VHH binders against p49116. Designs and how they scored, part 313

Target 1, 238 residues: p49116
Amino acid sequence: EGPLLSDTHVTFKLTMPSPMPEYLNVHYICESASRLLFLSMHWARSIPAFQALGQDCNTSLVRACWNELFTLGLAQCAQVMSLSTILAAIVNHLQNSIQEDKLSGDRIKQVMEHIWKLQEFCNSMAKLDIDGYEYAYLKAIVLFSPDHPGLTSTSQIEKFQEKAQMELQDYVQKTYSEDTYRLARILVRLPALRLMSSNITEELFFTGLIGNVSIDSIIPYILKMETAEYNGQITGAS
Below, E stands for the ipSAE of ESMFold2; O stands for the ipSAE of OpenDDE; V2 stands for 0.75 times the mean of E and O plus 0.25 times the DockQ between their complexes.

## First folded at step 19 (VHH)

Design D11 (framework vhh_brivekimig_d4; at its last look DockQ between E and O 0.84; V2 from the best seeds 0.80)
Fold by ESMFold2, look of step 19:
Structure D11 (fold): chain B 238 residues (1-238), chain A 121 residues (1-121)
Amino acid sequence: as target 1 above (238 residues)
Amino acid sequence: EVQLVESGGGVVQPGGSLRLSCAASGFTFSRYDMSWVRQAPGKGPEWVSSITGSGDVTLYADSVKGRFTISRDNSKNTLYLQMNSLRPEDTALYYCVKGGYYPWRKSFDLSSQGTLVTVSS
């Protein structure tokens, strides 16, 4: 009965398209976001507890939580991604679309509220100076959520989530022993993830995927694709 | 050396069907995701479909979804593309490619012959 995560699950190194253009475009944003999505999904599939749940359960879990994992990834990688610059470019594009009457007012309001919630979440995580171990356990807590509709094996999923919570608690107590409330401050940030709309995330970050594929169709593919080629393309760089 | 040999192309009327085959050799076929890529005259390569090494999961470009079916037979080292309800826009040279789907992948190794599909009346 070993730990839920090992040191290999703490490493989370995003490689960006380079160089970042002075004027950001939809292709750069989509490539950057896709690299984060693939990194997040390969992270999840590498966890032995996740592998133990079986293919149908794996696909159902990730389809239910991919946006929360992606959002945690955005927060963790916000500096290397220059996320604030990306979001500013998106806002400027939306302002131009309003001026040209290309979007409905209701949709624009929904999208702007989503961007604000995302910025607030990322800022709160940066203010707490969340480290890589803490992010790894938070991602595991989000991944092993038993309360999504339609899941099987919910008892086993719940046990894995409890194990992730215990390991996070042990880590925080050991590493931040003089900060009595750190665990509580970290955990109260998680409800904000459920407010993030996967539909809007796709619109903001995944418009124009090669072949115009949907995230729902990509997820089962990433979970089953051969890892050797992927590892040679994007993962493993220091 | 790695070799990929496509076949099954031809001339067909709109609404018709074709089945493309790709014979693979020089590598352990079942350990690689595989893709179909097409190139219309005067245009750049366009990703069509991918399949995992095991064959369990497939992925399709929106332009062909519901009409094309990718499959593989790992015992015969062969990749297939069943093409139904063909349209003039499907006219292209079709290549099988070693490797899977990546949203940032813009270059494909198209050194094989390919197989020509012409959809015309």
Scores: ipSAE 0.747, ipTM 0.900, lowest interface PAE 1.0, mean pLDDT 89
Fold by OpenDDE, look of step 19:
Structure D11 (fold): chain B 238 residues (1-238), chain A 121 residues (1-121)
Amino acid sequence: as target 1 above (238 residues)
Amino acid sequence: EVQLVESGGGVVQPGGSLRLSCAASGFTFSRYDMSWVRQAPGKGPEWVSSITGSGDVTLYADSVKGRFTISRDNSKNTLYLQMNSLRPEDTALYYCVKGGYYPWRKSFDLSSQGTLVTVSS
């Protein structure tokens, strides 16, 4: 009945680990990425509509779209994260693997293309000068995607997605009235997210996970972890 | 003051089972995620498992997945670790830790005494 998102859902502040090392090692990259992942998922679970879907359904949704949410988060937090530097570091690490002949030529190409896609996407979003509200609505549209296989309550998910789209439309119309095609320019960026491999993203950013757990396994845990602990570990960390 | 007291360790044969317990006090137990961490002789601490405050979700290291089960009884302020199909490499001092799983965590507050698990033929 009320809006899908409130002003509280617009705030998306990533706290980076400090200090930044001279050399961006795998641990720093993983920690930075993990913090973003946690922030993204905690953002999702703060949405009443998301909670209304139930644990099984909302877990399935996040499992299906975490890579897209993460990528939007990368774009949104690119400056704070020094994303270009992180990506350069990742490339450097990959070069070491290449030198050791651990990857096939085809795999190298795939990984490099993925990195390029990530950079290109983030650059494109920066060029569009996407604001916090627009990012929030885009994340909601991505989150409430009914077209993933195996989802339950797809009708309800679709309704939420439509609501997100409508609210975005209203916002853009109100805020950017002089730019008639801004909404279209923004929405046309979303298909690029579906072209990105979640597996490659996981390999690039999350190789430092302790216990060798998968993102798939961590997702339900993040969604159910105590908020107080999260705040203490993530927001309290400088 | 936060107090954690581990128990249930012992000597078992490979393939055997043990059940560890951790009695918690000094904080609202149900409001915190909990973890098990182990430290083998000459090695650094290794995260084993975590459980959410409510107990609804659990996580396991790949090394123990399918063999260990973490659980909790919030009414008793107690954390458990059921260890089945134990292996020699599971030999370690096991610690109960206040706090959950964080992917980047390298250090744990191991201020408790821990409980020793020895798996040997």
Scores: ipSAE 0.837, ipTM 0.918, lowest interface PAE 0.6, mean pLDDT 93
ESMFold2 (binder alone), look of step 19: mean pLDDT 84; pTM 0.843

Design D12 (framework vhh_brivekimig_d4; at its last look DockQ between E and O 0.79; V2 from the best seeds 0.78)
Fold by ESMFold2, look of step 19:
Structure D12 (fold): chain B 238 residues (1-238), chain A 121 residues (1-121)
Amino acid sequence: as target 1 above (238 residues)
Amino acid sequence: EVQLVESGGGVVQPGGSLRLSCAASGFTFSRYDMSWVRQAPGKGPEWVSSITGSGDVTLYADSVKGRFTISRDNSKNTLYLQMNSLRPEDTALYYCVKGGYYPWRKTFDISSQGTLVTVSS
């Protein structure tokens, strides 16, 4: 009955594989994206409102929205990830695949359109100079989306989303009191997230997952995994 | 300190089954995710399967999915791998590892002897 998010939920520090290779490869891209995915899922599972929904609801909710959370994470961490360099490398690889007849022309069109939409989304977020508090509340609004098919407890999820929206409004009005239109400009960016295809995101960023596992199989694992070794992985890198 | 002892390996014909065990000691077993890793002759270690500390959620490499089943008995501090429909390419030294699945983890701190599985006709 306190705030939906605390200051601990604003901290979102991505640790990249080090050093960045001279030539990007599918393994580096997949490791980088996987670190962002794990960070995003652990962020979600740490929220008391999310914990209150129960394990089955949690898994269903994250399976429905993981791509939107991941895309917000890409936008938030674009500089530390060198995302523009990663996307350029992916585009070059796709152009080589056309030359080598590895993919159908229709599939390549779908993937290139997705990359363009992703670039435009990230650019729009960068131009708005979205801060960490704003990202945290936007992620909460996306996470607590009651309109996905197959969800239970949708009225409770809707109430949490409304709380996230109110807390974002309060934050923006307090912190950016001189900018009357900032909240509206931020919120109109959210519909673009529904344009992102989870299947194409998986192809772009998660090719080469160890064991060739799917994201849908990893999600329940991440949500239930023990955190002791994971925390050592993100704090013990030197 | 931490000790992991694998057993249950042997020689089996293609299509056969084996059940591997891993006895764990020196740590609170139920508070750690666990994994099976294998190493074929002349190859680097390959992740096979992981299971959460509670045992509720499992994850499998695509190459073994549907044929292998990971499980644990937290009352006995024991990890298991049921291996069905074995193929010659499953021939490897099998290790249990304290820790879960991480897509960025290419190396494993293997301090145990492992148990050898040979699938041959």
Scores: ipSAE 0.761, ipTM 0.903, lowest interface PAE 0.9, mean pLDDT 89
Fold by OpenDDE, look of step 19:
Structure D12 (fold): chain B 238 residues (1-238), chain A 121 residues (1-121)
Amino acid sequence: as target 1 above (238 residues)
Amino acid sequence: EVQLVESGGGVVQPGGSLRLSCAASGFTFSRYDMSWVRQAPGKGPEWVSSITGSGDVTLYADSVKGRFTISRDNSKNTLYLQMNSLRPEDTALYYCVKGGYYPWRKTFDISSQGTLVTVSS
């Protein structure tokens, strides 16, 4: 019954595809996003408390919160990913689609608003200068959310979330003792994650999936894939 | 050295069934995810299915979902692909590949000869 997270859970290093193309294409965006998704999910499965919930519950949790985890990951890895450049590329691709009359005006608006929300969220997190520990705890709070429909073991999930919150509080008090309201400032960012559409996120970042497999479908696979293989493919040079 | 040997291919009528096998050696089979990839004449390799090392989770391309079943026997170092309701478009050389599914993977490390599946009336 130790802490929910350890120092090993603070490390969150994304390895980008290499080399970066001169012009960001759909494949590069998809690969970058997928690597982040895999990293996020593998981070989740590395938490003993997460494993303790069982496979079915684990899968359900990740299915419910993958977009939020992914978005936190985007914020955390924004510099490494050159997120602004990626988003600009996505916008450019969308503009081409607009010119080809492939999207309705309403859909265009929705997608553009989503991109704006993503950028705004990431900018807000950057302004707060969120550190690795805080991100880890925020991800844990998001992961162990008991308020998603259809979840089992909600009492246990709630306990884990509370533990994450407590550990975050302790960390912030210890590390940022001069900033009395820092905890509140970072926690109030979390609702913004719930305003973002997982469907739109999937469309923007994962349109290049091989075999037309949905994020929902690959989640259980990512959670159970062999770590050695993942390390070879993701943490490698390219 | 990693060795993969596919078998079970043949000629079948549309709606027919085949069971492919892949004998693996040269590595700890159970510690690696495995995949099936196919290549039709004049086309590039296409990912078909993947299975985790333990065999607990499987994944399928939409084109084969509901018709194909990937499985493995780690005690025999063997990968399987049960193909039902075969269609002409399933005609291809099928390869067993060491490694799992990655959304961005367009190329596969194919080192085996493959097994030919022909679906024709």
Scores: ipSAE 0.793, ipTM 0.902, lowest interface PAE 0.6, mean pLDDT 93
ESMFold2 (binder alone), look of step 19: mean pLDDT 85; pTM 0.853

Design D13 (framework vhh_brivekimig_d4; at its last look DockQ between E and O 0.73; V2 from the best seeds 0.77)
Fold by OpenDDE, look of step 19:
Structure D13 (fold): chain B 238 residues (1-238), chain A 121 residues (1-121)
Amino acid sequence: as target 1 above (238 residues)
Amino acid sequence: EVQLVESGGGVVQPGGSLRLSCAASGFTFSRYDMSWVRQAPGKGPEWVSSVTGSGDVTLYADSVKGRFTISRDNSKNTLYLQMNSLRPEDTALYYCVKGGYYPWRKTYDLSSQGTLVTVSS
């Protein structure tokens, strides 16, 4: 029984579509977001402990936490994604919808607050200067959350989460020995992820998916798709 | 060389059914996700469905969900598409495509002949 994560799980490199258009359209946003989603899920499936839970449990876990994983990914990849620009583009698109009177005042407020929460979270993570190891462990903690409804093997999931937490603690103590409260500071960011609506995230980033497929439907597919093909698509589309 | 040969197309009445087949060769079939893509006259290619290499997981466009079923027999290097409750808007040339679903993918290698499905009264 080795560590939950290895150095291979620390690497989290997002390849963006190229070239970046002058004006970010829905397609570019969706593609960028989708690439991150795929990367996040492929990261999850690369963890032996994740595979050990079985297909049904794996799918259930990811369905429950994909938004949190995605958001952590946004934070981690904010610079390479030009996240601020993407969010600004999303806001601009929303403004068009507002002008067309397609959204209620309450819905507008809700969506704008969500965007604000996303930006705030990513900014907070940047301020903390979270490194690749810390992100990997935070993602693992989020992934192996036993408190989602309808999960099976919750005892095993909890064990994996604890292992992730312990490894994070060890890493932080070793790497940031001068910062006694760093672990606490980064862990207290996690509750913010639970405040974010997966539905709104899907609406903002994943509008225009080919075939109008839902994230719920695509999750089991991404988890079982052939890795070699995925790698080829990502590298070829860069 | 990758070869894909579609068959099973034809003319059917609305509400009818067809079963398409695709014979694959030139690659290790079971190691690749496969997809069906269709192209209606005067329109661009439309993704229909995908299945993982193992056949365990399927994905469908919203337009065909509940009506179409994608499957594969890796021992025969064959991909299938069972189409039920066919509609006039399903009329298209159907292509078997090597590769899976990607949310941003709008272009496909349609080098095969395809099989024509016509749904008309």
Scores: ipSAE 0.885, ipTM 0.944, lowest interface PAE 0.5, mean pLDDT 94
Fold by ESMFold2, look of step 19:
Structure D13 (fold): chain B 238 residues (1-238), chain A 121 residues (1-121)
Amino acid sequence: as target 1 above (238 residues)
Amino acid sequence: EVQLVESGGGVVQPGGSLRLSCAASGFTFSRYDMSWVRQAPGKGPEWVSSVTGSGDVTLYADSVKGRFTISRDNSKNTLYLQMNSLRPEDTALYYCVKGGYYPWRKTYDLSSQGTLVTVSS
């Protein structure tokens, strides 16, 4: 009955582990990435249209698109996360693995290409100066993708995606009325998200999760966990 | 005052089973995710498993997945851990913890008594 997103869905504030260590390590990277993942999942679960689809559909959607949402989050939070520093640390680790013959040359090439694609995507979004409203609608367009196999309620999902597209169009036309091509520039960035590998993202950012849990198992948990304690964890925890 | 009382521990042989219980009081049990955390002699705390407030979704450390089952009964304010196919490395003091799984959680409130599980011949 209302708009797809409200002002509460525009707020997207990532809290980083403190303090930043002198040298970045796998634990700091994994904690930082996990905070972004949890923030992204809590953002998705807060949307009334998402809630209306039901638990099984919610899990299926997020399992299919979590990497795209995560990548949009990386771009949106790149400065807060010091993402360029994190990626440099990962590249240094990979270079050491080559020198020590610990990893396949083909695998290292795949990972380096993925890092390059991620850097290019984040750079393109920064050059466009994408704002918080635009990010929120882009995330909604990605979240409500009817293309994924095995989904139920695909007609309803498609209607929600169309609504997100319409609301983004209205926002851009109102806010950037003198920039005729801004919507088109924004939308043509989305196909790059489909080129990001969930497998490589897990290896880059989620090695060393407590208990060695998989992202696939965490997703249904985050979607059903109690939000009151989570909010305390994000706003200072202790 | 939050109170968590663990029970059901004991001595079992490798391959045996135990069922741990945790009686909770002093808070609205169903509105909190719950966890089991264990601490082996001479080692730091290790997260074992969590369950959402509703009981619908569970999460397990890889080391116990397939052998342990977390559950809860919100009508009795009780958390459970069914432990099957126990191994010597499962020997630890087991604690019931208020709160869920967070990859950045550094500390746990282990002020309760806990319940000792010893797996040996």
Scores: ipSAE 0.779, ipTM 0.912, lowest interface PAE 0.9, mean pLDDT 90
ESMFold2 (binder alone), look of step 19: mean pLDDT 86; pTM 0.870
ESMFold2, look of step 20: ipSAE 0.751; ipTM 0.905
ESMFold2 (binder alone), look of step 20: mean pLDDT 87; pTM 0.877
OpenDDE, look of step 20: ipSAE 0.824; ipTM 0.912

Design D14 (framework vhh_brivekimig_d4; at its last look DockQ between E and O 0.78; V2 from the best seeds 0.80)
Fold by OpenDDE, look of step 19:
Structure D14 (fold): chain B 238 residues (1-238), chain A 121 residues (1-121)
Amino acid sequence: as target 1 above (238 residues)
Amino acid sequence: EVQLVESGGGVVQPGGSLRLSCAASGFTFKRYDMSWVRQAPGKGPEWVSSVTGSGDVTLYADSVKGRFTISRDNSKNTLYLQMNSLRPEDTALYYCVKGGYYPWRKTFDLSSQGTLVTVSS
């Protein structure tokens, strides 16, 4: 059948809005995050195996794992995004909300813990020095997860996940032959993604979406939007 | 040259309905997502709805969700907006726009004439 991923799926280049403002506002954060989301979704839709599952299944998969894909994208693009600066800005905005008594103590704790988890995850990935191939395979493993409720074609999804895992294993064995436990160290990071709340992620990064639409609503649209237009809008600095 | 011509606007009572049309020319219509944008008097442009090139997927602003329906006929190079349960706050010039939805987009090419929708008792 051929490999699940090709070299074209390894490329994951995020173009940030330009210029970067002196003070990161909600709009800049939202745009940056949205660009990453679109890139992640377009990456997914570029995989032949993903298309083979059909539109309904595709949408369901992405709806189930978008937060994990997004988070992997954050880790992968952390430097380009200046993620630490973005997160600091988010915290600052949150502090303002706290001062205005808009959030309960428990909610504040939840949100702060989430931010911490995001930062910790990205730091852990950086420490592992994950390369582009490894990220591609990890994203594929996350994408083709059969254990989400309500999915159809779970057998096929599982096959694709296994294929991704095998290809990752082969790659790591070939590229990092002296590091016997690298694969295990990489894979053991994946459970951290499941501990992160998609709702909180949406709140932190996607507040102020035009039209107040939800990520859930945008996902099917991104998956079916015309690629030519997307390229024209995203490849240029805004 | 890209040309977009909106029609179907008018005056309606609250709760009424209108159907807007947009005739497109000068580009391969089916290869582009399309959007409706409106501009109320004294306000900036507001994204209303988008539809993919194939017409398979639609997206709506919360302000119009459940009331408006965007559709397209690629064989006729025409975009539609069915507006039901109209409200006074829906009063605006409505523009057809070549291009789809982007979460951060605040500016739109409103070079067309638009069609005026007035909802008033």
Scores: ipSAE 0.873, ipTM 0.938, lowest interface PAE 0.5, mean pLDDT 93
Fold by ESMFold2, look of step 19:
Structure D14 (fold): chain B 238 residues (1-238), chain A 121 residues (1-121)
Amino acid sequence: as target 1 above (238 residues)
Amino acid sequence: EVQLVESGGGVVQPGGSLRLSCAASGFTFKRYDMSWVRQAPGKGPEWVSSVTGSGDVTLYADSVKGRFTISRDNSKNTLYLQMNSLRPEDTALYYCVKGGYYPWRKTFDLSSQGTLVTVSS
């Protein structure tokens, strides 16, 4: 009944911490990433199909896919966040950790490969000039994935994912009619999201979380927190 | 006007327990997430715990997880913090705060008096 997403779900405005420090630090990176995480989770909870699945299913879905949603958010907001500058600062920190013998060589290799995969993914999305509608449907496709272990209502989740795929197809065919292979090129990028490690993402972007809380514990909180106060936070209102 | 009145602090030996209360008025309590924040002598404010408006979901700083329990009674407009297995490093002035957990929240509205918890033998 009706479209899966409306125009209200296309809006995805990230507000960065202020003031921007002269030198990037762990706190600025963590605050920036946290704002994106909160924006992504509130985006998901605003979808009527998501709301229909119930609280336990909602938590399970988001725990399974938060890193994919976050990575899509990084690609979508890469310029606003100055993501390339953030990643460069992280790489310099890792190089200092090597010189100080603080991490194993195998771990550092894993982290650097992850950063490279992230940069490649964001660059490929920018090269394709993925628009806000396409991002919204891609996020819906990864959100409503029925193949994560432990999910309930898997048949209904699959139906919502198919609906997201159909609406993306319709949008691309209408809007980019001259580009016969655009949908295929977009969809081929999705498997790269499954290769992103949530543990490494947390290490790269969320080390400075107040209270040293885990992302797995924050997710149920974000999904249930009061939205009126959050909306005031993103607009800068008290 | 918003009013938050903390109580239940005191002096306790290491390993002891205290239960803090916060009476809230001047706003629709159930529509707001609530938090506990503490400030130790010579230190900046430290977020301790938050609970959603409904009371269904709680979040704890790693330093207090398993020892502290946040709860609320929306019929009484009251926020609680049960503190067990207290340690000397828990010594602080404890404030209840209107609002939930946000990693980017650098300042807390600590205009209330707070309630002092001292863990000392």
Scores: ipSAE 0.750, ipTM 0.901, lowest interface PAE 1.1, mean pLDDT 89
ESMFold2 (binder alone), look of step 19: mean pLDDT 85; pTM 0.859

Design D15 (framework vhh_brivekimig_d4; at its last look DockQ between E and O 0.67; V2 from the best seeds 0.00; counts 0 for: pae E 5.4 > 2)
Fold by OpenDDE, look of step 19:
Structure D15 (fold): chain B 238 residues (1-238), chain A 121 residues (1-121)
Amino acid sequence: as target 1 above (238 residues)
Amino acid sequence: EVQLVESGGGVVQPGGSLRLSCAASGFTFSRYDMSWVRQAPGKGPEWVSSVTGSGDVTLYADSVKGRFTISRDNSKNTLYLQMNSLRPEDTALYYCVKGGYYPWKKTYDLSSQGTLVTVSS
């Protein structure tokens, strides 16, 4: 009972490392991306419905959709992150790998296409002028996706997704009453997220993680870490 | 004042095992993630492992994964590190650290004395 999301779930403020270096090195990119990942995971864990699914189920959900959540976060925080600059830096770093013949032609193509897809997605979202509420609901729809393999409690997940969709619909109708097809335009962006490789995203943004840990391994940790410490770390590191 | 006291270090042969302990005081132990960090001679600090406040979730550096086990007893305000299949490269001063894992974190509060682990033939 009650809404799936509240106003507290609309707030999505990313704090970037400061100052921005002249040269965006791997560490800066990784830290920026990691901060976004942590923010996204903490956002998810702040949803009562998410907690209601239980640790095993909600961990499985995030493992399945982290790339989509992350990508939505990139789109939402594109300006704050200077995403274009980050992506350019990533491309430049890739050029070094190319020059060293560390990647096959096919792999280069895949990676470049991925970057292109990511940029296009973020640009498309910017053109739609998606607001904070819409992003929150879109993230919820993505989070509570029952169609990932191996999930338990799929009926509950589906229920939550439907609730997110309904709330989004209500919001759009209320806020953008003159734009009859806004909801449809927004929702048709979601399939693009499924076309993006989580492996490539991890490679591009999360190279250089301390300890060489995988995103798969860090997800359950982020979901259970102490919030007070996280807040202190983020504010202190800004 | 936060106090962390490490123990359990020693000299072992390659393939041997050690169990480190850290006694914590001066803060509500169960409300903080804890970590182990090590520093080899002539090298910078290296994150080894972290555990959430509840003890439910653990995380390991790739270099120690499958060999080390971090755990905690909140009733005793104690952090543990079970180290198996030790290697010479594991030789370091091991520190207990208040705080969890962050992918970008390279600096740690190493104000404690640490406990020395030496792996040699």
Scores: ipSAE 0.889, ipTM 0.947, lowest interface PAE 0.5, mean pLDDT 94
Fold by ESMFold2, look of step 19:
Structure D15 (fold): chain B 238 residues (1-238), chain A 121 residues (1-121)
Amino acid sequence: as target 1 above (238 residues)
Amino acid sequence: EVQLVESGGGVVQPGGSLRLSCAASGFTFSRYDMSWVRQAPGKGPEWVSSVTGSGDVTLYADSVKGRFTISRDNSKNTLYLQMNSLRPEDTALYYCVKGGYYPWKKTYDLSSQGTLVTVSS
């Protein structure tokens, strides 16, 4: 019934806020993260297989995997975003929060460990030089994960995930024919995504601006936005 | 020429209700998400609520959830905000905004006149 993804699903261009502030701040970090979130949701929504699952299933699926998609997006766009610089600014912000008695030392340790895990994941993906096609299929594999609790239509979701795995395998074997173990090296990175906490991702990249509205709670709205609104949110062109 | 004209504001006692309207012209109303944003005296703008172009999905700030209802009538190019159980902290100038907004977005086009809501004993 045709390929799961087309060339339009490989393109994943993040545009950073402009002009760049003299000093990085929470607003710049949050706007950058917001653009990546909307780019990731636009990407998922545009996939015909995803559209075929229906709105209720779409919402449940994205609630379960949005953080994994976001984390893959961070890794894919790490250089364009200057992610290491953003993470350093977040660490400085956390240290200032201690001086103002806003966070416990135990919470800070949890967040710092999460930052370390994120850096390790992004470094491992950069070391493998994962290309845009590979990222697109990896995102599809995490999107169509049938083993999340509470999902319906898990049989169809599993079929789509298997198709994404097959297409990744075919791509890697064709494009990297001299590297027999590339697929295995890529796939062993995926379990680390399940270790990323959506709560801590919200704190790292959306602190101070979301209030008490979690990203999970607004996913139905995000998925139903008009395409022109997505473009405005992705580019900041409002 | 895009125009947004708000109306329906006024003075009301705490616990009272008001219904705000926004007449839209100069664009294809049904193809755009719409939002309400408010600005209290001496404070920055605050996002209140948004609705998708079709009207099928709504989103609310925590401070108004359960008390306010956003709606739209695409045949009349009109956006509405039903405000119930009003509190003094709801006192603000209310703006109709073309497009979707979120608690983490601070960039608002407040070029319209707005409509004033005053909740006072």
Scores: ipSAE 0.110, ipTM 0.555, lowest interface PAE 5.4, mean pLDDT 85
ESMFold2 (binder alone), look of step 19: mean pLDDT 85; pTM 0.860

